# Ledger of designs, part 22: miniprotein binders against p81326

Target 1, 226 residues: p81326
Amino acid sequence: MLHFGGFIMEINHISKILEKEREEYIRNKVEEYLKQGFSKDDAVNKANQSWRTYIGHRIQDVIYNLLKKFLKDSGLKVTTDKALNNRNLPEELDKVKRLIAINYGEYLFLPDADVIVYKVENNDIKIIAIISVKNSFRERRFETTYWKLKLKESPVTSHIKVFLATPDKDNEISYKCPNGKPKKMRIILEYELDGIYFLKEDFEETEKAKHFGKIVEDIIEISKKL
Key: E = the ipSAE of ESMFold2; O = the ipSAE of OpenDDE; V2 = 0.75 times the mean of E and O plus 0.25 times the DockQ between their complexes.

## First folded at step 15 (miniprotein)

Design z11 (at its last look DockQ between E and O 0.03; V2 from the best seeds 0.00; counts 0 for: pae E 18.4 > 1.5, pTM E .644 < .8, placed apart)
Fold by ESMFold2, look of step 15:
Structure z11 (fold): chain B 226 residues (1-226), chain A 82 residues (1-82)
Amino acid sequence: as target 1 above (226 residues)
Amino acid sequence: SDKELKRRIEKLLEEIFRIYWLLEKAGNDEAMRRIFLLLMRIWELQRRLEDTGDEELLEELRKLIEEARKIIEELRKLLEEG
């Protein structure tokens, strides 16, 4: 359960806590890129891009570890996209992989599923939820909604809840109509997904848009219906 | 009174941050889960109180804060012994 991250903390402040690491991380990465021969401007740009990837992975790791710890006593198991891409899968994980795969004729693809929650009953596996984790929406605006739509097309996967977990660092989806201007991205994500869970305090809460701290209770309640 | 309650919640969060890594090293997953779930309930009641101003929620919030503080004190003693 102790992946790389060694702490569990108040989730609404996770972005702020990780941001304290930013200055040291950027400094170290700029040094690495300068040593490789990049100009100062290029090294800074590359370091900033590297930080965005790093912080995204750290948030994913925290979410995975929290869900794994807080769901195990409810008989729920948690795995990841990375674990399912292993060459030698245990039989249980191979079944999980097949149960979430999307059929494109001759091709089978996994949805964008950073974290997967499932249960095992009598050697039968039931997928409960897929959680996509995004730090920001700079380029990947609607990928999660696409995967939800594809999962809804098959009776085998149509029950799977698709959640988005995000600090929404740049406030791109935090409010439906900031300053009187409708945010198409927030409205579409909320409509299409089963839930959006914010890792921050400042956002417009609705029945589907909640603080991340609610996700454990929601998943447990969903699992009781299945 | 409401200001004092918010101060207690902030102090509680600070204590949890300090002991998180010690609890992780001790492998006490149950203690971590108990504290995290209690804090989520405190946050939920605090948010409803802000939205409605309902005094019944204030009393419920005070009870949860005291329960959480007792658990943290228990855990602090456990960490000192181990």
Scores: ipSAE 0.000, ipTM 0.118, lowest interface PAE 18.4, mean pLDDT 76
Fold by OpenDDE base, look of step 15:
Structure z11 (fold): chain B 226 residues (1-226), chain A 82 residues (1-82)
Amino acid sequence: as target 1 above (226 residues)
Amino acid sequence: SDKELKRRIEKLLEEIFRIYWLLEKAGNDEAMRRIFLLLMRIWELQRRLEDTGDEELLEELRKLIEEARKIIEELRKLLEEG
């Protein structure tokens, strides 16, 4: 069984690793925005926003590529919503796109799906899981939950597992009831989603809240039941 | 060619994962971190290249591949001497 092994150590420190690049990144971006004619305050704000986006992509890159690697031997495939935004898709990806689409009457829209795990059996595609990757929960706290609920509304997509993967840098959802006070976001996310996977060690483990290291096994197990 | 570059990257990634496993067995955490950082950089450039198709990124990726090969070779030597 392919396990992350030593990568777990690096995964647990992903936020810390990336934070080392922040100062230089911010400085460079501020200079760039100043050259574009923005005020110093605007430049700083834009740089910080850019950093958040950048870090999000970097974490997503790690998760995507690790899942792609460690699910390969099980015959499972991995793609992204971004890869599906092409006009000319291979047949396989076109099918994947259609199988995750949410019906809004006259329109079909894709859920936010940073990572999509699927299998191909006898030329049929089965979507196994969607993984949303979030570094922080400042702006879009329940977006993943919305998509999970929408996917449940159709028999075509109701079987799709929706997972959240996060280092939870700001400890927003790491614990359910720290100091006896319920963390609303943790409780709701854990209740509505099929699982939360943490890229860190310091969190409250439950049946649904697990270390990222378990995600491969969980996905493989789900795939066997489909 | 784009196909050739993809093949080179795939081979490189396989080598990186192999050496990472050896480093893990050797308990060389520092080298493991270095390799992980290298992976992250490769993955970033791959993503950006896929997103933009920018030829400048292709050149950066080629440079990074060469750098990675050197690092891997250095680490292999380290593992052989240890």
Scores: ipSAE 0.807, ipTM 0.922, lowest interface PAE 0.6, mean pLDDT 91
ESMFold2 (binder alone), look of step 15: mean pLDDT 77; pTM 0.688

Design z12 (at its last look DockQ between E and O 0.01; V2 from the best seeds 0.00; counts 0 for: pae E 13.5 > 1.5, pTM E .683 < .8, placed apart)
Fold by ESMFold2, look of step 15:
Structure z12 (fold): chain B 226 residues (1-226), chain A 82 residues (1-82)
Amino acid sequence: as target 1 above (226 residues)
Amino acid sequence: SDKELKRRIQKLLEEIFRIYWLLEKAGNDEAMRRIFLLMMRIWELQRRLQDTGDEELLEELRKLIEEARKIIEELRKLLEEG
């Protein structure tokens, strides 16, 4: 079985590894859309959108599997928003869903919680951390910070750590002051969230902005204090 | 601070999240940027209002609510056309 250090080294290059697949993926999707009758321009746009969805799902799966594998021996369990939306949830997962859902009148929303870490003690469930996985910040750029605020407003959820995990391929939040100008998004995200974990090597490290490989140790340490 | 103002903010945020949900299904990146800016401005004023009940801050929040209603209405019309 792979040791944690070797697996984490590969994940810090996940964006580069997946980018090697990009050109063939897009070529195949363009051909598929052309066969469906779309123009060349439409087919290219659709293929690029398909790639963004595909790579996002791939990164989420890698993060889920890593956390599930390396947190198991610490008595910590991991689930996803997809699993929480299944019909006829097991009782344990139904409790997890109820512990993190936010009521907005007619609507009930889960926080931006792609991956959820929790523990079970005597039939009680304690949510430890929610990890939002973002491949791009073109959409929903401040959603994660708002969810942290909402979770802090209730004594039931105020302890939940909210982390952001990202390859940040386009350097949208990698540095606080690129070219001497404040990057508002990085500064606000770092201030409001409990941590940002980068799936790449090059970024400005701080106490809250770390290499993704530190997330397992951080989660375990937090769980010991609860 | 004011019970009625807090109620209006809560209802405004509920409408914002309803529009957010519809914009996500429509995939409109520009509209998503606009609604996140609104959320950030509302959140910052809520934080300041919790610290003080300044009358000037209450007037600023009332103006923001009016601006937000106009933006939400514009985005709803955009969703009907798209």
Scores: ipSAE 0.000, ipTM 0.187, lowest interface PAE 13.5, mean pLDDT 78
Fold by OpenDDE base, look of step 15:
Structure z12 (fold): chain B 226 residues (1-226), chain A 82 residues (1-82)
Amino acid sequence: as target 1 above (226 residues)
Amino acid sequence: SDKELKRRIQKLLEEIFRIYWLLEKAGNDEAMRRIFLLMMRIWELQRRLQDTGDEELLEELRKLIEEARKIIEELRKLLEEG
């Protein structure tokens, strides 16, 4: 068993580590936008938006690479929705793309799938899980829930587990009822999704809300039942 | 070649992970953090390079790989002396 423990401990600090670059990043972006002719206020707003996108991608990359590595020995494969946005896909990825597609009548669209975990058995592909990665919930609070519900509507995709992985930087969903007040977002996300995995220590653990360190084990267990 | 670079990075990442676990066993938190950050930087540059194809990023990645190798060597020595 790869002592996942030490790595898990460091992942708790991922947001903090990345945030060290924020001030410099924002400053540089503000200067860039000012040179482009934006007002100071617009430049700051755009810089902050750019930062959110930037840090989100970095966290996603970390999670993707971690899952890819730790699931490799179990024979599981990992890809991303971005990798599927190609006209010329290898046969395997083309099959993956088709197996996660959501039917909208005349059109098929892919769910937001930052990470897709699947297995190949006897040339058949089985999709195991989709992991959505979010650093914060400011703009797209229930997007992952929407995709989970849509996936449930088809017998082709209903078995696919949908997980949320987040450091929850702003403590929006870390606790269900802090100070006796229900956090609507936490309750709904936990209810609708198959699991929430936190890249932090300070959160309320439940059957569905776990530390990110458990995600590999959970995925492997799910894969054995498919 | 791009294939060679990918292979080199993969080997490097494997070494980073090996050392990370050894450092964990040794209880060297600072070294663990350092190597974790290094891994994150490599992944970032790989992603950016894949997205943009920017030659400047390739050069930066090469520099980072060399830096990483040096750090790995230093950490290996540290682990052998401990």
Scores: ipSAE 0.020, ipTM 0.436, lowest interface PAE 4.7, mean pLDDT 85
ESMFold2 (binder alone), look of step 15: mean pLDDT 77; pTM 0.692

Design z13 (at its last look DockQ between E and O 0.01; V2 from the best seeds 0.00; counts 0 for: pae E 14.9 > 1.5, pTM E .647 < .8, placed apart)
Fold by OpenDDE base, look of step 15:
Structure z13 (fold): chain B 226 residues (1-226), chain A 82 residues (1-82)
Amino acid sequence: as target 1 above (226 residues)
Amino acid sequence: SDKELKRRIQKLLEEIFRIYWLLEKAGNDEAMRRIFLLLMRIWELQRRLKDTGDEELLEELRKLIEEAEKIIEELRKLLEEG
């Protein structure tokens, strides 16, 4: 068992830990936007949006760096879509970019790929998985599912696993049928995606819905089959 | 130098993970959380620095590294005495 063990406890509380910074962050941002000439209401709204972006990046940073570390010994590499948004890419990353691109006829576009896991064998690159990181599902609820479906449409990308990693702060997808009522979003995401990994303890575990601590092992296993 | 800073960060990160494991074995949850927070801050600053190239962020990162190194040393001593 790859000893994610030590970080699991803190990972389970990542959303709560970051939320402690929210009040101060919002206050400072509101002040900043007021100085820029925005109304109070606009400043508050902008501050809240800024916070959502900020906390999303923080969680993504953790996931990215943990995966990078724990997959390294297995010979697996990790990058991000942001790292691919350069005109001058190293050959390796340029290949990665091309191997995850989705065809729209005259255009190629990249899926939202917060984390990309790949391996290099004999100078050939194999994309293993894309991990989408979501703190909450207020916006773009099925965006990850869209990208998974698009990736399936090409034999070049159909093998790429798409995972969702989330603390699910608002308990939108933690349970399938809380109080006997089906959670549409959970059911659809679990059905369409290759896995959902929770950065929390309080969730309904299934074959596809697991604790984040399992993601490294799962990725390594997938990599061996490619 | 940038190379020296990168080396220093890499060493620090390795030490953070090592000490985190030791703290876990010792059951020191408070220290674990403290180290985890430091790690998160380092990763944030690294990302932001990469994105913006802001020299102010570089200085902030240097200060954070120095702070983290001190904390790690303190925790090492604590673990050795315990």
Scores: ipSAE 0.600, ipTM 0.855, lowest interface PAE 0.9, mean pLDDT 90
Fold by ESMFold2, look of step 15:
Structure z13 (fold): chain B 226 residues (1-226), chain A 82 residues (1-82)
Amino acid sequence: as target 1 above (226 residues)
Amino acid sequence: SDKELKRRIQKLLEEIFRIYWLLEKAGNDEAMRRIFLLLMRIWELQRRLKDTGDEELLEELRKLIEEAEKIIEELRKLLEEG
């Protein structure tokens, strides 16, 4: 029997677990950037950005592997935007890419879809959901909302659920009205997205804002309706 | 200067969201497309710049940010008049 609940308890602390290695990572990166000729201040800033990218990718990988493992028995498949940008795509993934790409005249862009969940039914591919994984909201805070809006505009993609998964370690969107003051980012993200899934324990739970452990159940239920 | 560009992009995103509902209510899909196409080009350039440090791309990014800021100001004035 799969111990999903126990695994989810561990993942709710993923940011804390990874933070223990931060000091050495930053030190090594600063040294690397100084060797490249950057000033001390620039090297420190780049090292901190590098850490945020690194930890974000680590969290994305964990989420991808978790979904792939626990959705397989329900006939659901999982891929990533990184895999879809591979030059030599298998036929199945090429179809997934075409089904989520947004046409902007001369350009085709993939949404900010770190993880994509789909199924194959009667030789057809049905995209179920895309999950944007965000470790912080300091920049590009509207990217996920923008892609949801674009997917809603086409009847071919309007059924695709857009989720946000985040540890939200800095409590940027954990509560709607902390200290009685509306948090615009939390309110807007919750309003526009199909769901926000927190990889931590302390946040305000709502119909759309849930513990990450609920994402597998929610995706399976959605897939049954398609 | 890189810190200033990041601040300007953040302000652009906040302004776009602030006026988004008004643009949708007005049915101005072309204005929304125009704005988001510029933002997507900006984000694409940011991704490329992270790996290369190409000064030519940095200057292109600055010009796109300036263009987007002008378009947002134009749209804000239009919405205030209607």
Scores: ipSAE 0.000, ipTM 0.193, lowest interface PAE 14.9, mean pLDDT 77
ESMFold2 (binder alone), look of step 15: mean pLDDT 77; pTM 0.700

Design z14 (at its last look DockQ between E and O 0.55; V2 from the best seeds 0.00; counts 0 for: pae E 13.8 > 1.5, pTM E .763 < .8)
Fold by OpenDDE base, look of step 15:
Structure z14 (fold): chain B 226 residues (1-226), chain A 82 residues (1-82)
Amino acid sequence: as target 1 above (226 residues)
Amino acid sequence: SDKELKRRIEKLLEEIFRIYWLLEKAGNREAMRRIFLLLMRIWELQRRLEDTGDEELLEELRKLIEEARKIIEELRKLLEEG
């Protein structure tokens, strides 16, 4: 079984690693926005927003590619919601798309699914897990929970595990009750989701809140029960 | 061809993971970090290329692949001398 091994050390520092690029990134973006005619204040604000999006994508890239690599030997496949937005999908991905779609009566919409893990058995596709990747929880704090609840409403999707993966840079959900005060977000996310996986060492471990290093094993175990 | 590039990247990634494991065994944390950063850059460019189809990114990715190969060769030599 391929374990993350030494990659765990790098994963634990992913936020710190990326933060080293921030200053240069912001400077370049500010300059770009100034050239576009924005005020200095607007340019700075836009640059900071751009950075948040950028760093989110970078973390997602790491998680996606590591999962793809380490789940490969188990026969599990990985895709993204973005890959499913194409007009011309391969049959396999078209099936994946349909199997994660949420019914809103006249419309079907996809949940936010940064990473989708599935298996193919006898030409049948089984969705195993959806992983939401969040760097910070400043915006859309319970979005992942919303999608989990929506997926539970249908027998087609109710079996799909929903995980959150995060470095939790700002320590918003790392602990349940720091200093005796309950962290509402941690408690709710842990309760509603199937698991939270931390890309860091400093967090309160529980049955559902684990280090990211355990996610591969957990997914494989789930896949065997489906 | 796009297929050829994909194959080259896949081979490169396999080599990177292999050398990372060897570096881990050797306890060379600095080199591990360097390789990890390289992986991150490759993954970023791959994503951006898939998203945009920008030919400029393709050239950048080709350059990065060449750089990565050089780094891997250097690290292999280091591991052989140690």
Scores: ipSAE 0.817, ipTM 0.925, lowest interface PAE 0.5, mean pLDDT 91
Fold by ESMFold2, look of step 15:
Structure z14 (fold): chain B 226 residues (1-226), chain A 82 residues (1-82)
Amino acid sequence: as target 1 above (226 residues)
Amino acid sequence: SDKELKRRIEKLLEEIFRIYWLLEKAGNREAMRRIFLLLMRIWELQRRLEDTGDEELLEELRKLIEEARKIIEELRKLLEEG
């Protein structure tokens, strides 16, 4: 029997659960920076920046591990942008890298994809989905939509689903028209992407904007159609 | 050894997933949260061990696995007894 719904649905609160560990993390980091000779004020600022980076990476790691675990029995494999940028790349991952790369003439760039889902059939690789994990939308708010548009430009990549996973702690995209005023960021992201998966309970759910716990089911169904 | 520890972790994770599913059926969200937090702690230590190779993390991970095993046994017995 399948365990998809129970475990995946609890991940909807992962950022909130990890936030409870924030105070201890900050305290330990301040101690480390003080030992390096920073003033107390500088150590606190550095510790807070370190936490923002840390919690983002922790959420990415949890998503990666959960998808890898729960998609394995459906014959789906999972890798990351970091793994594809390693110097010693196995043949299978080299093929994954080539299949998602975007050609800019003399230059070849990978999309900013935190997690990549693919399958292998008779040594052929089919990319199913790319999941971008965003903790905040301050400076690169529409980067994910850019990559979706570029992937749509080629018949060999146009099938690839592009998802955004976010706790959206500050409610930047949680609602389409809060107080009657359209949120351009939410509207554009929902229009252009194949799905937005929220790692929290409080958001406006639509056909494309869902609880993160539904992502495993959605990916499996998509893979059956490809 | 590292090989035996990895086997213990994999067996533990399988039991965690099975118990989590049963807890979901029972609607016990507090127990589900307990198991989820234990899982997060195990994965964090595994990641730190892989990133640093720090042998002291092996003992910390062994202690955490035993804590998780006891909690899983308690929850499994509770579910079976009604």
Scores: ipSAE 0.005, ipTM 0.194, lowest interface PAE 13.8, mean pLDDT 78
ESMFold2 (binder alone), look of step 15: mean pLDDT 78; pTM 0.713

## First folded at step 16 (miniprotein)

Design z16 (at its last look DockQ between E and O 0.75; V2 from the best seeds 0.76)
Fold by ESMFold2, look of step 20:
Structure z16 (fold): chain B 226 residues (1-226), chain A 82 residues (1-82)
Amino acid sequence: as target 1 above (226 residues)
Amino acid sequence: SDEELEERIEKLLEEIFRIYWLLEKAGNDEAMRRIFLLMMRIWELQRRLEDTGDEELLEELRKLIEEARKIIEELRKLLEEG
């Protein structure tokens, strides 16, 4: 029978798979921006920014669809922050949106949660976890920890588990103490978040830092406690 | 129609998942990679269709379904020979 674990080999190579598309993607985007009147330097910068967004979406697509498939039999549903930003939401998704919103006084904002896992029991919606997908830690390095801290501030959202999923192809957070030197980013992320899930083989595994192949089991176990 | 196309894609994905599992049990990493790439392409188009509602994407999905059936048939033959 089909198991989530059967995808681990391809998941471990997802960065390499996507990298094969980069050169052609960049060349096509540079040509497109040049036709719009941008200078060569501006077109290259915009193409590189476009590429980062593109690969981020591709990795999110994989995570979203695999979780949706393999959590379904456990009564768990999956959506995205993109879907929740639609103006005309079905009632169920509108409730999901309201249950993860952060209160800033007169304003309510949705956390940056790429993938959201929830369940529905007797018309009651319970948010189980959010998964932030990051391909790089160049900018907004602590965005995910910020949202975890904000969710902890309210009893309505404090139970929500916040996970980070990353291929970490540049080894920015793969090890706690490379060469005997503490890696601040890895230490803080692991301390503050409920889990880090790596989409690659080469990283230091801990109780919170695991291979992505373990995320389905972990989410199911958490859902049983809620 | 959109509903007819969605049903065809769901049936296709279920078949793809079954083929992937059989390829895994056979230890055929190269074929698993090929099917995984196909899944990624299907999921990308589904997301773009959901995000935009662009009718041109419906035709892209129809073309991808045809391409996918050819790939699946090829991989089924590999499983029979293996």
Scores: ipSAE 0.734, ipTM 0.892, lowest interface PAE 0.9, mean pLDDT 87
Fold by OpenDDE base, look of step 16:
Structure z16 (fold): chain B 226 residues (1-226), chain A 82 residues (1-82)
Amino acid sequence: as target 1 above (226 residues)
Amino acid sequence: SDEELEERIEKLLEEIFRIYWLLEKAGNDEAMRRIFLLMMRIWELQRRLEDTGDEELLEELRKLIEEARKIIEELRKLLEEG
């Protein structure tokens, strides 16, 4: 865990840290939605949905910026799918966008890519990894797996590693067989993806399921082989 | 300018990382948490500003930068006295 150092303590508690903001956030959002004319029940439901989205972005911010920081010295670059949605892209980012695009015949679409890691060598772009960030698995549980499988279908994208980063706050995928019962989601995600990185301490570690603290080293190693 | 602001933020973040490392050496977990939270807020505002271009967010970010500078200075003093 050489790269993150003391940040590991904060990373391990990211869900707890963010949860402290929830009460105030919900209160403010409920008030906002009430002012918009929603019922109390609708306002509360909308506020809770907003919170889930908000927390997802906050976790993504941490992961994106930490990776950007700790990969920089290795000459690796980081971007996001959002950054690639701009009409006027710099040449470098336009190349990145094209190199992660998935072919659907008449159309090209981008995979969900919260974080994209790439390198530039001799003016050539090489995509190294895509990291999907998930706080919870209530919806679209296998979306990341879908994109991994689609990327494998093309020789242009088949080399791209797809990782999942999650605090897994609800312990949906932290263990393979808790109490002797297989967790379908953990097993499938671990099988299909190149790695799962946990922003927590309490999980079952395997070759593919690791602490987030190892992600920088793993990405650097992959980069050297490309 | 937008470039000047980005440069200021980058320098600030570098200082935050340096202070965080020093706090870690000092074993000051509370201060580490405080500075980490500050960093998270900066990242949030940066993202939101990039997404929306909202001038109100720019002002909020400027205020946060000033707050961060004060906190860093306080922590530096704490480390020098210890």
Scores: ipSAE 0.786, ipTM 0.912, lowest interface PAE 0.6, mean pLDDT 91
ESMFold2, look of step 16: ipSAE 0.706; ipTM 0.885
ESMFold2 (binder alone), look of step 16: mean pLDDT 79; pTM 0.712
ESMFold2 (binder alone), look of step 20: mean pLDDT 78; pTM 0.709
OpenDDE base, look of step 20: ipSAE 0.782; ipTM 0.911

